VH-VL binders against Coiled-coil-helix-coiled-coil-helix domain-containing protein 7 (CHCHD7). Designs and how they scored, part 4

Target 1, 85 residues: Coiled-coil-helix-coiled-coil-helix domain-containing protein 7 (CHCHD7), of Homo sapiens (Human) (q9buk0)
Amino acid sequence: MPSVTQRLRDPDINPCLSESDASTRCLDENNYDRERCSTYFLRYKNCRRFWNSIVMQRRKNGVKPFMPTAAERDEILRAVGNMPY

## First folded at step 17 (VH-VL; from u2 with light chain S35N)

Design v2
Fold by OpenDDE, look of step 20:
Structure v2 (fold): chain C 85 residues (1-85), chain A 120 residues (1-120), chain B 111 residues (1-111)
Amino acid sequence: as target 1 above (85 residues)
Amino acid sequence: EVQLVESGAEVKKPGSSVKVSCKASGGTFSSYAISWVRQAPGQGPEWMGMIIPIFGKAKYAQKFQGRVTITADDFAGTVYMELSSLRSEDTAMYYCARDDWSKWYYFDVWGKGTTVTVSS
Amino acid sequence: QSVLTQPPSVSAAPGQKVTISCSGSSSNIGNNYVNWYQQLPGTAPKLLIYDNNKRPSGIPDRFSGSKSGTSATLGITGLQTGDEANYYCGTWDRSLYAGVVFGGGTKLTVL
């Protein structure tokens, strides 16, 4: 059974690991002054929204795994031409 | 309506540890941070620290640094607060409180509190 | 000992107006939004005012908040017996040891 930390750090489960790390790094560097990290927070939220939409689409179409793997995510991002968030 | 459900009252000996849980009813903490705030009898609230479960990142008040540990299981919608090296002064009501991690620090939902009594 | 300073108590008759002050410094109230919490006897604190002057859903407009400089004020008009409670101001402190700070609380007695 993977720990909570392990699940959060699993790239096949968490598509927004980079955005999460950037957000936490910003919080650390700014002594948790949240307003200074708004850009990072927005990027994380956009990331989550984007990949949640992909998951929902895949569920509708019966495509598994519902959360694309890291490799599949790279392909999806290349297909859209760039990072959408 | 989201509620924060805390674990039951605790009676502890000095030097021991206590671990209190806070569970969000009907959901996860994906959009929120959870703070622990205690209140000794007849005193005001005292912030102990917080965690952003989706990031697995916690921050502690300086007073409790090294003695408190806040952890989260976002998938289970539960946050934990462990306080070690208990002393009589730690006798208090312990609240978990919710705030939006992407906004300013105001607590819009509170648990009912967990009484922790430290006595010989 | 609280970072934010409040009067220990205030009192007034029903229907009257009361104000509760909250004094801090540049590292907290001076640079951050102030929040107010109401705590009825035997209950957990309840958010009353956030971001200086905003009311959460369900909070009547009898409650108001304001901020100026390093001080904040909670106003309560049309005082009711049910308003008898402890009131706490709170905010984020941007000092070296950053964190949420609260006032010592004000006991409001309805005469």
Scores: ipSAE 0.834, ipTM 0.937, lowest interface PAE 0.6, mean pLDDT 94
Fold by OpenDDE, look of step 17:
Structure v2 (fold): chain C 85 residues (1-85), chain A 120 residues (1-120), chain B 111 residues (1-111)
Amino acid sequence: as target 1 above (85 residues)
Amino acid sequence: EVQLVESGAEVKKPGSSVKVSCKASGGTFSSYAISWVRQAPGQGPEWMGMIIPIFGKAKYAQKFQGRVTITADDFAGTVYMELSSLRSEDTAMYYCARDDWSKWYYFDVWGKGTTVTVSS
Amino acid sequence: QSVLTQPPSVSAAPGQKVTISCSGSSSNIGNNYVNWYQQLPGTAPKLLIYDNNKRPSGIPDRFSGSKSGTSATLGITGLQTGDEANYYCGTWDRSLYAGVVFGGGTKLTVL
């Protein structure tokens, strides 16, 4: 069984790894001054919002897996004109 | 209304370890960071550290660095605090408290606390 | 011992106004938002004021907060017997070992 940390790092489960890493890196570099990391936090939230909307659409249409795979996510992003967040 | 439910009171010997849990009644901690704050009898609160479960990232107060471990089980909606090498001065009420990880550090919800007594 | 300094105690009669000071430094209060917590006897702390002067839902407007320089102040008007409690200021400290810091607390006695 994968650890919680491993699951968070699973690209098939977490579509926002890059945004998460950027946020945590910002926290480290700024000694957890959250104000200085607001842009990264917003990007992460937008990422989650976007992919949650995709999941909801796929659920509505009965498309599985509800969370697109990493490969599918790349296709989706290309289709919408790159990263929307 | 979201509540933080902490594990029961602990009585420990010096040199042992204690692990306290904090469970969110609403499910997960996806929107929050969880801090551990202890309070010795007659004293003020003392921040021990925090974890942001969605990032799997913890930060500890320098005083407890190397002796405290904070972990999260997002599926269980539970955060844990383990304190090792216990000593008498670790006797205190231990609170978990939440704050919005994307905002400043104010704790809007607190657990009821877990009493940890360290005595020989 | 505490990073933030509060008076150990304050007292006043019902209906009166009291203020509780919280003194810090540039690394904490000077550059960060200050929060206040109320702790009734035998209970966990409760958020009273956040971000210097904001009240959470359910906190009456007779509680107020302010910050100037490296000091913060909690104001309580129309003092009630139920206000008898310990009050703690708290904030983030940007020192070398960054973390949340609290004041030593102020015991408010309603005469």
Scores: ipSAE 0.826, ipTM 0.935, lowest interface PAE 0.6, mean pLDDT 94
Fold by OpenDDE, last read:
Structure v2 (fold): chain C 85 residues (1-85), chain A 120 residues (1-120), chain B 111 residues (1-111)
Amino acid sequence: as target 1 above (85 residues)
Amino acid sequence: EVQLVESGAEVKKPGSSVKVSCKASGGTFSSYAISWVRQAPGQGPEWMGMIIPIFGKAKYAQKFQGRVTITADDFAGTVYMELSSLRSEDTAMYYCARDDWSKWYYFDVWGKGTTVTVSS
Amino acid sequence: QSVLTQPPSVSAAPGQKVTISCSGSSSNIGNNYVNWYQQLPGTAPKLLIYDNNKRPSGIPDRFSGSKSGTSATLGITGLQTGDEANYYCGTWDRSLYAGVVFGGGTKLTVL
């Protein structure tokens, strides 16, 4: 069984891995000055909000897996026409 | 109402390690960081470090680097603090405290604390 | 010992006003928000003031905070016996070894 950390690093499970990494890099580079990382934090939150909405929609429609796979996420983003966050 | 539930009191020998847990009840750590703050008898609070569970990212106070390890199981809503090479001076109440990781550092929810006693 | 400096104790009669000072440096209080915590005997600290002057829900307006330069002040008006506690200021320190720092604490005695 993968550890929690490993699960967070799984691109098939975590749709916001890039935004998470960007946020943590910002924290490291700025010695945890959160004020300087607000833009990255917002992007992460927007990412989570977007994909949570997709998950909720899929749950209502009975579409599995509820969290789209990496491939499906790419298709969804292409359909949207641009990165929504 | 979110509460931080900490593990029970510990009595340890010098040189040993202690691992304290902090579980969020009635919520998750998705929007929060968890800090560990200890308080020796008659002393003020001392920050030991923090973790942002959703990022799996931890930061430690310089004083405890190399001796403290903070980990998280976000899915279980639990954070752990392990302190090794225990000394009598480590006898203290150990609190976990929550803050919004996207805001500045203020702890709006505290655990009730875990007493750790180090004695030969 | 503590990065932030507080007076060890203050006292006043019920109904009176007291102030508790917290002194730091440019790396902490000077460039960060200051928070205040109340700790009643035998209990965990409780957030009293955050971001210099904001009150969490449930904290009465008798408690106030302010910051100027590298110093912060907690004000308590209409002092009540239940206010007898230790009070700690806290903030983030942007020094090389960044982290949360606290004051040494102030014991408030209600006469």
Scores: ipSAE 0.848, ipTM 0.943, lowest interface PAE 0.6, mean pLDDT 94
Fold by ESMFold2, last read:
Structure v2 (fold): chain C 85 residues (1-85), chain A 120 residues (1-120), chain B 111 residues (1-111)
Amino acid sequence: as target 1 above (85 residues)
Amino acid sequence: EVQLVESGAEVKKPGSSVKVSCKASGGTFSSYAISWVRQAPGQGPEWMGMIIPIFGKAKYAQKFQGRVTITADDFAGTVYMELSSLRSEDTAMYYCARDDWSKWYYFDVWGKGTTVTVSS
Amino acid sequence: QSVLTQPPSVSAAPGQKVTISCSGSSSNIGNNYVNWYQQLPGTAPKLLIYDNNKRPSGIPDRFSGSKSGTSATLGITGLQTGDEANYYCGTWDRSLYAGVVFGGGTKLTVL
């Protein structure tokens, strides 16, 4: 089985990898003062909310994989036109 | 209602390691950080460290740096704490406790705790 | 060895009131929200007060919290025998080795 670290870092599984990296970098830079990182946390949460809605739609329609691959996500974002998070 | 459940009690010899797990009964840890807090008999709680499972990011109390490892399998909704080089002073009740990883540090849910006994 | 200092015990009769103090420093209580936990005999701690003075659902208003400078206070009025427990303050410490710190606890006896 792939390690938990490999799964968390897999861009086909984790659509919000960039946003999570920004959040953890902020925590490290600010000695875990969460208040200083709230903007990064919000971007991450909005990213997760957006892709969770896509996953729900694909589950309902039987489209696999339920989490779009990195390539499919690029196309979805291009079709939206404006960054949704 | 979310409940946190630690793995069963452990009896260990000095110099060995212990690994304790913590699972949520009602979902995942997506909104939460999980801390490990221990309490020796007759004493107050002592924070050992935490992890934010969705980030795979851990932070340790200075006292335990180098002896404690906190990991998570966010896909299984499980957090682990491993404490190495055990001494008799490590005999305590060990709790997992959660807070919102994006807000101030307060623990709104605690597990029931699990005993680790270190004896010669 | 607790970072936050609490009296080891306090007692009062049913119906009376009591306060429990928690003393720290500017790196913890002075610049961070203080929380209080109740630990009934043989049980895990339970959140009693958060963010200095807020009560979670189910905590009656006879429990109150306040903070002044580097000290925090838990107030309990209308004491009941069921309030007999250990009480702990806890907060974030922003020092170089940032983390959660607790008091050593105060045993409340209702006589």
Scores: ipSAE 0.771, ipTM 0.906, lowest interface PAE 0.8, mean pLDDT 91
Fold by ESMFold2, fold request of step 23:
Structure v2 (fold): chain C 85 residues (1-85), chain A 120 residues (1-120), chain B 111 residues (1-111)
Amino acid sequence: as target 1 above (85 residues)
Amino acid sequence: EVQLVESGAEVKKPGSSVKVSCKASGGTFSSYAISWVRQAPGQGPEWMGMIIPIFGKAKYAQKFQGRVTITADDFAGTVYMELSSLRSEDTAMYYCARDDWSKWYYFDVWGKGTTVTVSS
Amino acid sequence: QSVLTQPPSVSAAPGQKVTISCSGSSSNIGNNYVNWYQQLPGTAPKLLIYDNNKRPSGIPDRFSGSKSGTSATLGITGLQTGDEANYYCGTWDRSLYAGVVFGGGTKLTVL
């Protein structure tokens, strides 16, 4: 039974791991002053929004896994051309 | 509409620990930080710390550093607070409360609270 | 002791106006948004005012908030017996030991 920490750190489940790490680093470095971290929070939220839309499309089309693996996400980002977040 | 529900009241002996849970009735904590706030009889609220469940990141008030641990299972929609080395002064109502983790610190939803009584 | 200072009690007659003060420092009220919470007898606190002067949906405009320097004020007009409660100010404190801080509370009695 994987721990909550293991699941939060799993790159095949969590597509926004680097964005969450940047956000938490910003909080630590700025003594939890959330206003100083708003740019990092926005990038995290945009990352989540993008991959959630991909999950919804894959669920509609019956494509599994619904959350693309790390390798599949690299392919999707290459195909998109512009970094969406 | 959204409710936070703490686990049931507890009576504890001095020197023991207590673990209280908080669950959202209508969803997950993906947009929220969860704080624990206690209130002794006749006194004002006292912030103990918080967690941002999607980051697995906790911050504790200085007074409670070393005695409190706040954890979350975001996949189960549950936050826990454990307070160790209990004293009679820890007798209080304990609330969980939420705020948007990306905005200013204000608590828009509070749980109904749960009593922890430390009796000698 | 509470980090933020509030008078222990205030009272006024129905229909009257009352203000409740909250005093702090530059590390809290002076440089952060102030919030107010209402705690009716036997209930949990409820958000009344956020970001100094904003009302959540469902809070009537007879409740108002303001701040100046290191002090904040909650104003209540048209007092009703249902307003009898404890009122708490709260804010972020940016000092070395950053965290949420509250006042000790003000009991409002409506005579």
Scores: ipSAE 0.768, ipTM 0.908, lowest interface PAE 0.8, mean pLDDT 91
Fold by OpenDDE, last read:
Structure v2 (fold): chain C 85 residues (1-85), chain A 120 residues (1-120), chain B 111 residues (1-111)
Amino acid sequence: as target 1 above (85 residues)
Amino acid sequence: EVQLVESGAEVKKPGSSVKVSCKASGGTFSSYAISWVRQAPGQGPEWMGMIIPIFGKAKYAQKFQGRVTITADDFAGTVYMELSSLRSEDTAMYYCARDDWSKWYYFDVWGKGTTVTVSS
Amino acid sequence: QSVLTQPPSVSAAPGQKVTISCSGSSSNIGNNYVNWYQQLPGTAPKLLIYDNNKRPSGIPDRFSGSKSGTSATLGITGLQTGDEANYYCGTWDRSLYAGVVFGGGTKLTVL
């Protein structure tokens, strides 16, 4: 079984890995001045909100896996026509 | 109401390690960072470090770097603090405390603390 | 030893007002929000004031906070016996090794 860290880094499980990395990178570069990273934090939160909404819809419709795979997420984003967050 | 539930008291020998756990009861760590703050008898609080479980990102106070490891099991809603190379000066109450990682640093919920006693 | 400086003790009679000062530097209080914590005997610290002057839910308006320059002040009016506790200021320090810093604490005695 993968470790907690490995699970967080799994692209099939974490749809907001890029946003997470950007947020943590911002924290490192700004010596953890959170105010300077607010834009990145918001982007991450929006990412989580978006994909959580997708998960909830899939749950209602009985579509598995509830969290779309990386490939499915790409298709969903293409269908939307742009990055919604 | 969200509570932080910490593991029980520890008695350790010098040179050994201690691992304290902090579990969120009634909530998750999705919006929070968890800090470890210790307080020696008769002294004020001392920040040891923090972790943002959802990012898997930890930061340590310089004083404890290399000796403290903070980890998180987000699925279990639990954060751990391991302190190695224990010495008598490490005898203290160890608190976990949460703050919103997207806000400025203030701890709105504290655990009840874990007493760690280091003695030969 | 503590990064932030507080008076070791203050005292007053019930119903009176007390103030507790917290002094720091530009890297901490000067450029960051200050928080205050109340610690009753035998208990964990409790958030009393955050972001200089904001009160969490459940904290009465007898408690107030202010900040000016590199110093912060906690005010307590209508002092009650139940206010007897240690009070700590805390903030973020933007020094080379950034982190949360606390004051040494102030013991409030209700006479």
Scores: ipSAE 0.849, ipTM 0.943, lowest interface PAE 0.6, mean pLDDT 94

